VH-VL binders against Alsin (ALS2). Designs and how they scored, part 35

Target 1, 196 residues: Alsin (ALS2), of Homo sapiens (Human) (q96q42r690to885)
Amino acid sequence: GYIASLHELATTERRFYSKLSDIKSQILRPLLSLENLGTTTTVQLLQEVASRFSKLCYLIGQHGASLSSFLHGVKEARSLVILKHSSLFLDSYTEYCTSITNFLVMGGFQLLAKPAIDFLNKNQELLQDLSEVNDENTQLMEILNTLFFLPIRRLHNYAKVLLKLATCFEVASPEYQKLQDSSSCYECLALHLGRK
Below, E stands for the ipSAE of ESMFold2; O stands for the ipSAE of OpenDDE; V2 stands for 0.75 times the mean of E and O plus 0.25 times the DockQ between their complexes.

## First folded at step 17 (VH-VL; framework fv_diridavumab)

Design w5 (from t1 with heavy chain Y32F; at its last look DockQ between E and O 0.87; V2 from the best seeds 0.00; counts 0 for: pae E 2.8 > 2)
Fold by ESMFold2, look of step 17:
Structure w5 (fold): chain C 196 residues (1-196), chain A 119 residues (1-119), chain B 111 residues (1-111)
Amino acid sequence: as target 1 above (196 residues)
Amino acid sequence: EVQLVESGAEVKKPGSSVKVSCKASGGTFREFAISWVRQAPGQGPEWMGGIIPIFGSAKYAPKFQGRVTITADDFAGTVYMELSSLRSEDTAMYYCARESYWEDYFDYWGKGTTVTVSS
Amino acid sequence: QSVLTQPPSVSAAPGQKVTISCSGSSSNIGNKYVSWYQQLPGTAPKLLIYDNKRRPSGIPDRFSGSKSGTSATLGITGLQTGDEANYYCGTWDSSLSAGYVFGGGTKLTVL
């Protein structure tokens, strides 16, 4: 039911945050600390990816923490931050996915300087674990692409859980309509970004 | 350029309260942690606490817990800090500052506003 | 007695190099990222260094940062008279809700 779906949102958000946090701390921060990353253009694109990833990670972490407090309160659906401030979430995911797409279209990780490539190669097992790629023959660049596109899956999960929440209300209710509309927005964005 | 602007300088008597506002321009701020940092004359900065407007929860430095209240209007883009039971030691410059997405530093600072507590 | 300890002052001639130390503990510098702030006379603090050693856009490479153990260091080469300021280190502290902590500051004088 409703409470179960709220707990699903909270636990999956915390789990997603943990993955983003690990990518930030174990991959992005160390990578950006290297003295030589590549050409100015490539470095600027990677820095934009990191900036948007960090914003998304920050948003998701704070959202996960706030859901614990939400579960102890009145639990009004209209007060859910992903519903009340959905444009912020949708924009943050769009900005991130645009940044990674721009980076990859311009050559991506393969255009980084040797110290950066060496760092990524040394961490290939960690990258596989984080990306959940199970084919051990998968090339490093494919692992990285899979890893940095994981957020699209999360949008679909938001759409799914919002729809589950909607089914707890009568179709004529304002709660149902708002939840269903928001679920559709997250699903539509997930499909749009998945085409890139 | 992101710009943070605090409300005007205030002179207060001991035992009263002060409420200072902070507005951001040149970008959205309601999803960022906005902190209050004060600096007494000749002293280093001192973090008082902060809030993320869209989430509404504030956190406070232990020294100020119980005396400071930080609130936000998440759609208007305004953050408030109220410090109660003022004493002469509270005379300082008060800054609002925006916390980075990396969560480790403040990347934008207001110009600050003076609060003077004088009997 | 601040949580982060800095020398109260340093000085050097124009063109010279200076270093400013920041000493903390395992609950802050030892486990957290260090930032440095420059405060020119009569102005608000300004971010100079983040993530221990990274420079924001517009900060020249003569400013550098490093961290070892529970200590951090700001380096400034090619000193200019416009560098006269107070410099503060800052970081999060994980001990019992301590929050963000700043060093007491170091006044740089360019003789």
Scores: ipSAE 0.465, ipTM 0.771, lowest interface PAE 2.8, mean pLDDT 87
Fold by OpenDDE, look of step 17:
Structure w5 (fold): chain C 196 residues (1-196), chain A 119 residues (1-119), chain B 111 residues (1-111)
Amino acid sequence: as target 1 above (196 residues)
Amino acid sequence: EVQLVESGAEVKKPGSSVKVSCKASGGTFREFAISWVRQAPGQGPEWMGGIIPIFGSAKYAPKFQGRVTITADDFAGTVYMELSSLRSEDTAMYYCARESYWEDYFDYWGKGTTVTVSS
Amino acid sequence: QSVLTQPPSVSAAPGQKVTISCSGSSSNIGNKYVSWYQQLPGTAPKLLIYDNKRRPSGIPDRFSGSKSGTSATLGITGLQTGDEANYYCGTWDSSLSAGYVFGGGTKLTVL
């Protein structure tokens, strides 16, 4: 039911945050601390990606925490942050995707292959674990690409959960309409970003 | 450019309460944590607590727990800090500061609000 | 009394190099990234260094940061008269329920 779906959202949000947090702390921040990481342009592009990633990570983490509080308080659907502030979340994902796309267009992680090769090789197992890539033959750059597109999958999850929540209300109710509309927005964005 | 604009100076008597406001200009801080940091004369900064407006949950330093209340008007983009049971030791400059989404530092600071507690 | 310990003052002549130390514990500097703030007389603190050694835009490369173990260091080369200020290190402390802590501050005097 309604409460069960909220618990699922909270639990999966925390798990997702944990993953993103690990990526941020163990991959992105150390990577950015490396000297001679590349050209000025390369570094700037990566910094933009990292900045947007960190913002997303931050929002997701806080969202997860807020859901816990939500579950202990007033549980009105209209007050759900991902619904009430859907535009903010959608924009954050869009901005992140824009950054990573720009980075990829300019060469992507191939630009870092040489200057950061020691670091990347040292953390290859971790990268595989975080990206959930089990094929040992997968190239490091592909693993990195997979890793940094992980956030897009969460958009699908939001859409699913919101739709599930919608089914808990009368079709003619404003709650139903809001949840369904929001679900559609998350799904549309996920599809759009997934094609890039 | 992003700026944090704080309310004006306050003069209060012991035992009273003070409420200081912090408003973002040149951008939005709705999704950012806004912290309050005070600095007594001749001393270093001291973190009091913070809030993320869109989430509404505030965190407080143990020292101020129960005496400070941080709130946000999400629509107005304004954060408030209310300190009750004022004492002379609360005389300080009170800064609002934006916490970076890296979660380790404050990247923007207000100019500060002077709060003077005197009999 | 501050959770993070700094020398109360340092001084040097223009053009020289100075270092400011910041000592903490495993629950703060040991586990978190350190930031440094410059506070000019009569002004609010300004972010100088973040993530131990990174500089925000507009901060000259004369300013550097490093961290080792439970200690952090701020370095200033080519000291200028305009660098005269109070400097504070800061970080989150996991033992204080995610409270932010500052050092006691270091007054830099340019001779």
Scores: ipSAE 0.824, ipTM 0.924, lowest interface PAE 0.7, mean pLDDT 93
ESMFold2 (binder alone), look of step 17: mean pLDDT 88; pTM 0.920

Design w6 (from t1 with heavy chain Y32W, light chain W92Y; at its last look DockQ between E and O 0.78; V2 from the best seeds 0.00; counts 0 for: pae E 2.1 > 2)
Fold by ESMFold2, look of step 17:
Structure w6 (fold): chain C 196 residues (1-196), chain A 119 residues (1-119), chain B 111 residues (1-111)
Amino acid sequence: as target 1 above (196 residues)
Amino acid sequence: EVQLVESGAEVKKPGSSVKVSCKASGGTFREWAISWVRQAPGQGPEWMGGIIPIFGSAKYAPKFQGRVTITADDFAGTVYMELSSLRSEDTAMYYCARESYWEDYFDYWGKGTTVTVSS
Amino acid sequence: QSVLTQPPSVSAAPGQKVTISCSGSSSNIGNKYVSWYQQLPGTAPKLLIYDNKRRPSGIPDRFSGSKSGTSATLGITGLQTGDEANYYCGTYDSSLSAGYVFGGGTKLTVL
């Protein structure tokens, strides 16, 4: 039901935050601290990825914390931040996906300097774990691509959970319409970004 | 260019309260983590607490817990800080500052506003 | 609660170098990232160093940061008269009683 779907949103958001937080702290922050990352253009593109990733990670973490508070108090659907402020979430995902796409189109991780490549190779097992890729023969580049496009999968999950929440209301109700419209926005964005 | 702007300077009597506001010029900051940091004359900064307008839950430094209230208008993004039971040692410059998305430093600072508590 | 300790002042001539220390504990500097702020006379603090040693754009490489154990150091080389300011370290404290903490500050005088 409604409460169960709210707990699903909260628990999966905390899990997603934990993964993004680990990527930030164990991969991006250490990588950016290296003295020789590559050309000025490559470094600027990677810094943009890290900036947008960090914003997304921050929003997801705060959203997870707000859902914990939400579950202890008033549980009105229209008070859900992901619904009430959906444009900020959609924009943050779009900005992030644009940044990673720009970076990858320009050559991506393979154009990083040797110290950066060595860092990524040394951490390949961690990257595999974080990406949840099950094939042990997956190459580093594919692991990195899978890892940094995980947020698109999260958009699909938002769409599914919002639709589950919608089914707890009468079809004619404003709550149903708002939840269903929001679910459609997240799904449309996920499909659009998945094609890039 | 985005600039954080605090409300104007205040002169207050001991035992009263003061409420100051913070907003961004030339942009939205309702998803920003906005903190209040004060600095008494000749002293270092003190973090008082902070809030993210769209999430609405404030956090407070222990020293100020019970005397400070931080609130926000979650769509306008305006942040407010109210300090109660004022004492002369509360005379200070009060800044709003953005906490970075790494969540452990302040990369954007307002110009500050003076609160003077005089007998 | 946790307090970051800095020397109250340092001085040196133009062109020389100085270091400014910041001492903390395992609940702050020991396992958190350190930042440094410059406060020129009559202005708000400005971020100078973050993530222990990284510089924001516009900060010249004569400013450097480092961290060892529970202490951090700001280095300034090629001193200029415009560097005369107060310098503060800052970090998050993981104890529930502190939150974000700043050092008491170090006044740099360029003679």
Scores: ipSAE 0.571, ipTM 0.805, lowest interface PAE 2.1, mean pLDDT 87
Fold by OpenDDE, look of step 17:
Structure w6 (fold): chain C 196 residues (1-196), chain A 119 residues (1-119), chain B 111 residues (1-111)
Amino acid sequence: as target 1 above (196 residues)
Amino acid sequence: EVQLVESGAEVKKPGSSVKVSCKASGGTFREWAISWVRQAPGQGPEWMGGIIPIFGSAKYAPKFQGRVTITADDFAGTVYMELSSLRSEDTAMYYCARESYWEDYFDYWGKGTTVTVSS
Amino acid sequence: QSVLTQPPSVSAAPGQKVTISCSGSSSNIGNKYVSWYQQLPGTAPKLLIYDNKRRPSGIPDRFSGSKSGTSATLGITGLQTGDEANYYCGTYDSSLSAGYVFGGGTKLTVL
């Protein structure tokens, strides 16, 4: 039902935030603190990725927290933040993906292989855990790529949840239409970004 | 560049309330966390609380809990801080500041609003 | 009274190096990243250092930050007259429901 779907959204949002938070705190921040990380261009590109990642992480975290409050208060679908402010969320994901794409086009994590190899090797197990890559033969750079594309999966989840919520309303209702339209937007973006 | 514009100086009597506003110049900060930090004369800054407009829920320092209310108009791109039951000790410069998405620091500050509480 | 403890004042001649300490606890500096702010007379605080040691754009490399345990340090080399200001450390405190805390401030005088 409606409430159950909201609980699922809240729970999964918090879990996702936890993962992103770990990536930020244990991988990104330490990585950016390394001396001689690379060329000025490399560092700037990574900083942009990190900045956009952090924004996304922050928004997701706050969203998770807000959902808890939502569940304890007025539960109008139109007040759901991912629906009401869908454009903001979509833009944030788009901006992040733009940054990571730019970084990859310029060489990606291969640019960091030499200057950050000790750090990356030291944290290989953690990277595998966070990325959910279980194959021991997977190269470190592939693990990193997988890790930083994790946010795209959340877009699919938003789309699914919004559709699920839509089924709780009459087809002719404005709530149904808004939820369905928003779901489509999240799904379209996920598909578009997933092809990159 | 981001600029935070605050409302003008306030002179208030004890027991009254003051409401200070903060607005981003040339845009909005709907998705940005805006905090209020005050500084009494000769003292260091003191964090009061903060809000993210799109989420609406504010956080407060324990010291000000129940006496301060932080609100936001996300369409107007304005954040407000209202402090009630004013006392002489509330005389201070009140800053709005933007919290970085990295957390743990404020990267942009307003010029501050002087609030004077006197009988 | 401040959660973070700083020396009230430091002084040095132009061109010299100064350090400002910031002492906290496991619930703040020990567990969070430290930031430093410069406040010139009659102005709002300005971000000087974040993430313990990182400099925002426009901050010269003569400003440095470090952290060890529950203490942080701000270093200023090649001291200039324009550096005369109050300096504050800051961070979040997990014991205060993620409340932000500042140090008491250090007045830097350039002799």
Scores: ipSAE 0.801, ipTM 0.918, lowest interface PAE 0.7, mean pLDDT 93
ESMFold2 (binder alone), look of step 17: mean pLDDT 88; pTM 0.917

Design w7 (from t1 with heavy chain Y32H; at its last fold request DockQ between E and O 0.91; V2 from the best seeds 0.75)
Fold by ESMFold2, fold request of step 22:
Structure w7 (fold): chain C 196 residues (1-196), chain A 119 residues (1-119), chain B 111 residues (1-111)
Amino acid sequence: as target 1 above (196 residues)
Amino acid sequence: EVQLVESGAEVKKPGSSVKVSCKASGGTFREHAISWVRQAPGQGPEWMGGIIPIFGSAKYAPKFQGRVTITADDFAGTVYMELSSLRSEDTAMYYCARESYWEDYFDYWGKGTTVTVSS
Amino acid sequence: QSVLTQPPSVSAAPGQKVTISCSGSSSNIGNKYVSWYQQLPGTAPKLLIYDNKRRPSGIPDRFSGSKSGTSATLGITGLQTGDEANYYCGTWDSSLSAGYVFGGGTKLTVL
C-alpha cells in the first residue's frame, strides 16, 4: 500500500545515504586532503566529481530525513519532495554522471599522483566493501568505477517506488498521473545514464 | 558568485519582535541549508538555527528555541528569521549564511543587518 | 562560556609566522570537521579553511589548518598588514543538541 511504499522509500533512502556518507567521509575527504593529487586538470576533474557527489549525498540525506517527518504529517503525494522538486534531483544525478564520466574519459583514477594511488591501494578492502563487489579478484580500478556509479543505480529504485505509489490511486486521478509521469522520468534517466 | 542579501536594518523596542529576510543572487540557494548567525558588538558569532527551503523544516540552537522562528518561501528563494520578546541583549549584527554541501562550514555570508533594541 | 577556546589575541611583524589555536572536545573538534573564518574590520566573516586543512579558491597557501585530537590550529606565514582581523574556528557539536559552534575569536595584530 501507499504507507508501506512511503516507508520503503524512507528506509532505502536512509540506507543509501549511509552508504554515500561513508564513501564521502572515508574515501573522498581523505583523498582530497592529500597535498599532491596530480596534474591541475586531473585535480579539477576530481574536485568536480567530489562536489557533485557531495550534493547528491546532501540531497539524499535531507530527503531521507524529510520522509521521516512526512510520514507523521499529511502524506499528500504532491508534497513529496522527490516529486515536487524532481527537476532538482534529476539534474543533480545528471550533473554527477557528467562529472564522473568526464573524469574517467580523461584517464580517471589512473592519472592520480602516487600518494593518492597509495591511499586507494591501502584502502582496497574498504573500497570493495563499500562498492559491494564480492569478487575478491576485482581490480582496484574496477572497484572504484563500480563504487562511483552506485549513485546512478538509485534512479531505477526511485522509478519503482514512485510507480508503486501511483498504483495506490485511481488511474484518472491527478496523483496517479503525476506519480506515473515522474516514475517514467526517473526510469528514462536511469537508462540514459546507465549507457554512459 | 553567490551574494546573500538580508533585509534592512531595524530599530525595535524591548518586548517586540523582528522579522528579517534573506535572498541570494547567483549560485544555488533553495537546496542549501540557510542559517542565521548573530554577532553582538565585541563578541564572536553565534549560530541561531537554519532551514533548507526545499525541505521546509527548521533546526534551532537550544539558546534560541522558543524565541526564534525560521521559515522559507521555497520557490521565492527567501528565508525569514523572526526573533520575539526582544531584549537589549539582542542588539547585534544578524547574518544569513549558506551551508556547503559538505555540511561542515558556511561558504557564503550576507553582509549582515543590524537589529537595535532600545527604549 | 565559549565551547571552543581560542587565545584572545596574537601578534607578529609583517613577514613573520603566527599560529592560532582552537581547543574543543570529543563532541566537536574530536569528531567533526573544523573550519576557520576571517573577519576583517567592519565586514562579515569569510571562509578561510574548511575540512580541517583545505583552502577555498582564492585563499593563498600561506594560510594552513591542522587538527590533532580535540584541538585545531590555523597557521599564517608571510604575515601581511591586510591579515589584521578576527579569526574564528567553527564546527558542529553533537553534545546536548548544541548545533554549530564558533570559538570566541582571536584578534590578530600585525605590528
Scores: ipSAE 0.627, ipTM 0.838, lowest interface PAE 1.8, mean pLDDT 88
Fold by OpenDDE, look of step 19:
Parts: sequence; C-alpha cells; structure tokens
Structure w7 (fold): chain C 196 residues (1-196), chain A 119 residues (1-119), chain B 111 residues (1-111)
Amino acid sequence: as target 1 above (196 residues)
Amino acid sequence: EVQLVESGAEVKKPGSSVKVSCKASGGTFREHAISWVRQAPGQGPEWMGGIIPIFGSAKYAPKFQGRVTITADDFAGTVYMELSSLRSEDTAMYYCARESYWEDYFDYWGKGTTVTVSS
Amino acid sequence: QSVLTQPPSVSAAPGQKVTISCSGSSSNIGNKYVSWYQQLPGTAPKLLIYDNKRRPSGIPDRFSGSKSGTSATLGITGLQTGDEANYYCGTWDSSLSAGYVFGGGTKLTVL
C-alpha cells in the first residue's frame, strides 16, 4: 500500500546514504588527503567527482532524514521531495555521473600516483564490500568502477517506488499522473546513464 | 561567485522580536544548509541553528531552542532568522553562512547584520 | 565558555612561525573534522582550513592544519602583518544535538 511504499523508500534511502557516507568517509576523504595523487588534471577531475559525490551523499542523507518527518505528517504525495524537487535530484545524479564518466574517459584511477594506488590496494577488501562485488578475482579498477556507478541503481529504485505509489491512486487523478510521469523520468535517466 | 546578502542593521527594544534575512546569489542555495551564527562584541562566533530550504527542516542550538525560528522562502532563495524575547545580551552581529556538502564547515559567509537591543 | 579551548592570544614578529592550539573532546574534535576561520578586524569570518589540514583555493601554503586525538593545531609560517586577526577553530559536536561549536578564538598580533 501507500504507507508501506513510503516506508520502503525511507528505509532504503537511509541504507543507501549509509553506504555513500562510508565511501565518502573511508575512501574519498582519505584519498584526497594524500600528498601526491597525480597530475594536476587527474587531481582536478577526481576532486570534481568527489565534490559531486559528496553533494549527492548530502542530498540523499537529508532526504532520508526528511522522510521520517514526512511519515509522521500528512503524507501528501505532491509534497514528496523526490516528486516535488525531481529536477534537483535528476540534475544532481546527472552531474555526478558526468563527472565520473569524464574522469574515467581521461584515464581514471589508472593515472593516479603510486601513493593513491597503494591506498586503494590496501583497501581493496573494503572496496569490494562497499561495491558488493563477491568475485575475488575482480580487478581493483573494476571494483572501483562498480562502486562509483552504484548511484545509478538508486534511480531505478526511485522509479519503482514512485510507480508503486501511483498505483494507490485513481488513474484519472492528478496524483496518479504526476507520480507516473516522475517515475518515467527517473527510469529514463537511469537507462541513459547506465548505457555510458 | 557565491554571495550571501543579509538585511540591514536593526535596533530593537527588549522583549521585542527581530527578523533577519539572508539571500544567496551566484550559485546553488536551495539544497545547502544555511546556518545562522552570531557574534557578540568581543566574543567568538556562536552557532544558532540552520535550515535546508528544499526540505524545510530546521535545527537549533539548545540555547536558542524555543526562541529562534529559522525559515526559508524557496522561491525567493531567502532564509530568515527570527529571534524573539530579545535581551540586551542578544546584541551582536548576526551572520548567515552556507554549509559545505562535506558537512563539516562553512564555506561562504554573509557580511553580517548588526542587531542592537537597548531600552 | 566555549566548548573548544584556544589560547586567548599569540604574538610573533614578521617572518616567524606561530601555532594556535584548539582543544576539545571525543564528541567533537575526537571524531569530527576540524575547520579554522580567520576573521580580520571589521569583517566576517573566512574559511582558512577545512578537513583538519586542507586549504581552500586562494589560501597560501604557509597556513597549515593538523589534528591529533582531541586537539587541533593551526600553523602559520612566514608571518605577515596582514595575518593579524582573530582565529577560530570549529567543528560539529555529537553531544549537542549535532550542533556546531567554535573555539573561544585566538588573537594573533604581529609585532
């Protein structure tokens, strides 16, 4: 039902935030604190990725927190943040994926200096855990790629939840149409970004 | 460049209320937490509370809980701080500051609004 | 009284090095990133150091930060007359309902 779907959104959002927060605190911030990361261009690209990742993490975290309040309030569909501010979410995800794609196109993690590579190697087990890569034979670069593209999966989840919410309304209702349209936007973006 | 523009100086009587505004320009504002930090003459900064405009959720320092109200006008890109039951001790410079996405520091500050409480 | 403790004042001659300490507890500096702010006379605070030791764009490398345990330190080398200001450390405190806390401030005088 409607309430159950909202609880699912809240629970999964908090879980996703936890994962992103761990990536930020245990991988990105320590990595960026290293004295020698690589060439100026590589470092700038990485910093952009990190900045946009942090923004996404921040947004998702605040969204998760706000959903708790939402669940204790009137719970009107039109006031759901991922619906009301869909453009902000979509743009944030797009900007992040653009930054990570640009970084990878320019050489990615392979261009990082030895201290950075050593750090990543030292934390390979953690990276595997965070990325949910179970194959022990997976290369570090593949693990990293998987890890930093995890946010795309969340877009699919938003689409699914919004669609579930839509089914709780009459087809002819404005709520149904708005939820369905928004769901389609999230799904479309997920598909587009997933092809890159 | 991101700029935070605050409203003008205020002179208030004890027991009255003051409302200060902070408007952001030159960057993203709606999804950033905007905090209010005051500084009494000769003292250090003191965090009062903050709000994220798109979520409408405000948090407050315990010291000001119940006496301060922070709100946001999402359309106007403006955050407000209202302090009630003013006392002489509330005489201070009031700054709005933007919280970084890293959530550990304030990267941009307004120029401050002087609030004077005197009988 | 500020949650974070700083020396009230420090002084040195131009070209010398100064350090400013910031002492806290496990609920703030112990488990959070520390930031430093410079406040010139008659101006708003300016971010000087973030994430314990990182410098924003435009901040010269003669400014440095470090953290150990529940204490943080700001270092300034090659002291200049323009560095005369108040310096504040700041961080979040988990024991204060996730409130931000500042140090009491340190007045740096260039002799």
Scores: ipSAE 0.839, ipTM 0.927, lowest interface PAE 0.6, mean pLDDT 94
ESMFold2, look of step 17: ipSAE 0.599; ipTM 0.824
ESMFold2 (binder alone), look of step 17: mean pLDDT 88; pTM 0.915
OpenDDE, look of step 17: ipSAE 0.833; ipTM 0.927
ESMFold2, look of step 19: ipSAE 0.598; ipTM 0.827
ESMFold2 (binder alone), look of step 19: mean pLDDT 89; pTM 0.918
ESMFold2, look of step 21: ipSAE 0.587; ipTM 0.817
ESMFold2 (binder alone), look of step 21: mean pLDDT 89; pTM 0.919
OpenDDE, look of step 21: ipSAE 0.790; ipTM 0.918
ESMFold2, fold request of step 22: ipSAE 0.567, 0.552; ipTM 0.821, 0.808
ESMFold2 (binder alone), fold request of step 22: mean pLDDT 88, 88, 88; pTM 0.916, 0.916, 0.915
OpenDDE, fold request of step 22: ipSAE 0.775, 0.658, 0.769; ipTM 0.912, 0.881, 0.907

## First folded at step 19 (VH-VL; framework fv_diridavumab)

Design x1 (from v4 with heavy chain E31D; at its last look DockQ between E and O 0.76; V2 from the best seeds 0.58)
Fold by OpenDDE, look of step 19:
Structure x1 (fold): chain C 196 residues (1-196), chain A 119 residues (1-119), chain B 111 residues (1-111)
Amino acid sequence: as target 1 above (196 residues)
Amino acid sequence: EVQLVESGAEVKKPGSSVKVSCKASGGTFRDWAISWVRQAPGQGPEWMGGIIPIFGSAKYAPKFQGRVTITADDFAGTVYMELSSLRSEDTAMYYCAKESYWEDYFDYWGKGTTVTVSS
Amino acid sequence: QSVLTQPPSVSAAPGQKVTISCSGSSSNIGNKYVSWYQQLPGTAPKLLIYDNKRRPSGIPDRFSGSKSGTSATLGITGLQTGDEANYYCGTWDSSLSAGYVFGGGTKLTVL
């Protein structure tokens, strides 16, 4: 039902935030604090990734918090933040994915200096846990790629939840149309970004 | 470049209210967290509360809970802080500050607005 | 009283090194990143150090930060007359409903 779907959104958003927060605090911040990370260009690209990641994490965290309040209020579909402010979410996700893609295209994590690589290797188990990669034979670079593309999966989840919400309204209703349209936007973006 | 421009100095009587504005520019205003920090003469800064415009809800320091109201106008790119039941102790410089996306510090500050409460 | 404790004043001659301490608790400095702010006379606070030890662009390497346990330290080497200011540590406190807390401030005088 409608309320159940909203609870699902809230719960999964909090979990997702927790994961991103862990990545930020345990991987990105320590990594960026290392001396001699690599060439100036590589470091700048990584910093951009980290900055966009942090912004995304921030947005998701605040969204999770707002959903808790939303669940205690009138719960109008039109006031749902991912619907009402869809453009902001879509832009934020796009900017992040663009930054990580640019970083990878330019060589990615492979271009990092030894101290950074050593740090990542030392934390490979944590990276596997965070990325939910269960194959022990997976290479570090693949784990990192999986980890930093996790947000794309969340876009699919937004689309799914919005569709579920749409089914709670009559097809001829404005709520149905808005939810469905928004769902399509999130799905389209996820597909587009997933192809890169 | 991020800029925070605050409204002009205020002189108020005890018991009255003051509303200070902070106009933000140089980025995506709606997803910023803007905090208000005041500083009494000869004292250190004191965090009062903050707001994220996109969500519309503000959080407040316990000390100011019930007496301060922080709001945002997305169209104007402006955040407001209203402090009611003013006392002489509320005489201070009031700063708006942008919270970093890392959520641990304030990376940009306004120049401050002087609020004087006197009989 | 400020949640974070700083010495009220420190002084040194030009070219010397000074340190400013900031003491807190497990609910703030103990589990959060510490930031430092410089406030020149008649100006707004300026971010000086973030994430315990990182410097924003434009901040010289004469400024350093460190954290250990529930205490943080700001170091200033090669002291200059222009460094005369008030310095504040700050961080979030989990016990205060995620409120931000500042130190009481340290006045640095360049002799």
Scores: ipSAE 0.457, ipTM 0.825, lowest interface PAE 1.2, mean pLDDT 92
Fold by ESMFold2, look of step 19:
Order: sequence, then structure tokens, then C-alpha cells
Structure x1 (fold): chain C 196 residues (1-196), chain A 119 residues (1-119), chain B 111 residues (1-111)
Amino acid sequence: as target 1 above (196 residues)
Amino acid sequence: EVQLVESGAEVKKPGSSVKVSCKASGGTFRDWAISWVRQAPGQGPEWMGGIIPIFGSAKYAPKFQGRVTITADDFAGTVYMELSSLRSEDTAMYYCAKESYWEDYFDYWGKGTTVTVSS
Amino acid sequence: QSVLTQPPSVSAAPGQKVTISCSGSSSNIGNKYVSWYQQLPGTAPKLLIYDNKRRPSGIPDRFSGSKSGTSATLGITGLQTGDEANYYCGTWDSSLSAGYVFGGGTKLTVL
């Protein structure tokens, strides 16, 4: 039911945050600390990716913490931040996915300078584990692409859990309508971002 | 250009409370992590606590726990800090500052507002 | 008692270099990223260095940062009279007093 679906949202948000936090701390921050990353254009695009990724990571971490507090309170659906402030979530995911798409269109990680490529190669096992790629023969650049597009999967998960929450209310209720409408918004965004 | 703007300077008596506000002048900042940092004359800065307006849950430095209340209007994005049981040692410049998304530093600072506690 | 220890003052002539130290512990500098802030007289602190050694846009490369173990260092070369300020290190601390901590500050005088 309702409580089980709230716990699902909270648990999966904390897991997703842990994944993003590890990518930020173990990959992005060390990578961006290197002296030579590449051309000015490539570095600017990567810095934009990191900026949008860190904003998304921060938002998800705070959302996970707020859900833990929410589960110990009154638990009114209309006060869920993912519903109440859905435009901020949708915008943050859109900005991030745009940044990674722009970076990849311009050549992506393979155009980074030697020190950056060496860093990524020496961390290939970590990257594979974080990306959850099962095939150990997968190329580094495919692993990186899989890793940095994980947020699109999360949007689908939001849509699914919001719909589960909606089924706990009468179809005519304001709660049902808002949950269903928000579920549709997250699903539409996920499909739009996933097409490219 | 986005600027953080604190409310005006205050003069208070010992034992009273002060409430100051912070908001962005060039946009909204309701999803920003806003901290309060104070600095007594001739001293280093002290982090007091912070809040993200849309999430509403504040965190406090242990030194100020029980004396500081940080709140926000989550759509307007205005952040408030109330410090109670004022002492002369609370005379300081009070800043609001934005925590970076890397979470390890403050990348935007207001100009600060003075709170003077005198008998 | 400051959690992060800085020398109270340093001085040097224009064109010279200085180093400002910041000593902490494993619960802060040893485990977290360090930032440095410049505070010119009568102004708010301004971010100078983040992530131990990175400069925000607009900060000249004569400002540098480093970290080793539980200590961090701010380096300033080519000193200018406009560099006269208080300098603070800052980082998160995970000990029983968890929160953001600043050093007590170092007053830089440029003669």
C-alpha cells in the first residue's frame, strides 16, 4: 500500500544518492582536479556536466533525507517535495541530461587529455561497478556513457512509484489527480530525454 | 547578477531575540542551501546552521543548538534566522551564504547585517 | 580553542611570496576538501580556493592551494598591496561538534 510505496521511494532514493555521491567523489572531483584535462572547449563542457551533476546529486541527497523525516511524520501526500516542487526536479534532470548530451556530441570523454584518460583507465573496474555493466569486455567509453545516463532510469522509477501512490486514493480525489499528473510528467520527460 | 540580501541592522538588549532575513535580489533561490555565518569583531567566521527552503529542515552547529531557529518560506525562498537569549558576545556581522553543490564551501555571500547587543 | 589553526599574521614586501598554513585533524582536513577565503577590510569573505587547490573564475593563478595529511597551505606569489586582508581556511568537520569550521584567520600585511 501507501506506506510500502513511500518506503520504496525513500529506500530507492537513498540508494540512487549513494550511487551519485560515489560518482561525484570518486570520479568527477578527482578528474576535475587534474592539471590538464584537454582543450578549453572540452574542459568547459565537462565542467558544465560536473556542475549540473553536482546540483542533481545535491537535490537527490536532500530529497532522500527529507523522505526519511517525512516517514516519521504525518505523511500527507500533498507535502511530498517531489510533487510540491516537481518543476525543480524536472528542470534539474533536464539541465543535467542536456549537459551530458552536449559533451558527448562534441566527442566526449575520448577527447580528454592523456592525464584524464589515464585516470579513467586506472579506475575502469570502479567505473564498471558503479555503472552496473555486467559484461567485463565492455569498452571504457561505453561504461562511461552508461554511468552518466543512469539518471534517466531514475525518472522512470519516479513515474512508477508515483502511480503506485496514486492507486491508494480515490480516483476523484485531489491526491489521485496530482499524483497521476506528476507521474505522467516524469514519464514524459524520461521518454523525451531517452530518445537521444 | 544574483545577490544575497540580508535584512537591516539591529540593536538589541541582552536576553532578547533577533530575527534576520535573507533573499536573492536577482532571482529565486528556494532550492539553494542557505547558511548563516557570523563574525564577531576581530574574530574568524562561525557557521551557525543552514536550510534549503523547499525541504524546510534546518541543520544547526552544536554551539548554537537551542538558541538558533532557521526557517524558510519555500516558494518565496526567503530564509530567516532567529537567535534567542542574546548576550554581548553575539554582537557580530551576520551573513547569509550559499553552500556550493560540491558541499564543501560557500560560493555566494551576502554583504552581511550587523547585530549589536548592548545594555 | 580553534579547530583549525592558522598563524595570526604574516608579512612580506610587494612582489614577494608568502605561505599561510592551516592545521587540522583527521576529522576535518584529513578527510574533507579545504577551501580558502579572502576578506578585504570592511567586506564579506570571498571564496579564493576550493577543493584544496582549485581557483574560482577571476582568481589569478598567483593564488594557489595545497593539502598534505591534516594540513593545508595557501600560497600567494607576486604580492600586491591589494592582497592585504584576512585569510581563512574552511572545511567540514565530522567529529562530535560536526559542522563547517573556519580557521581563526591570518592577517596578511604587505609593506
Scores: ipSAE 0.585, ipTM 0.809, lowest interface PAE 2.0, mean pLDDT 87
ESMFold2 (binder alone), look of step 19: mean pLDDT 89; pTM 0.923

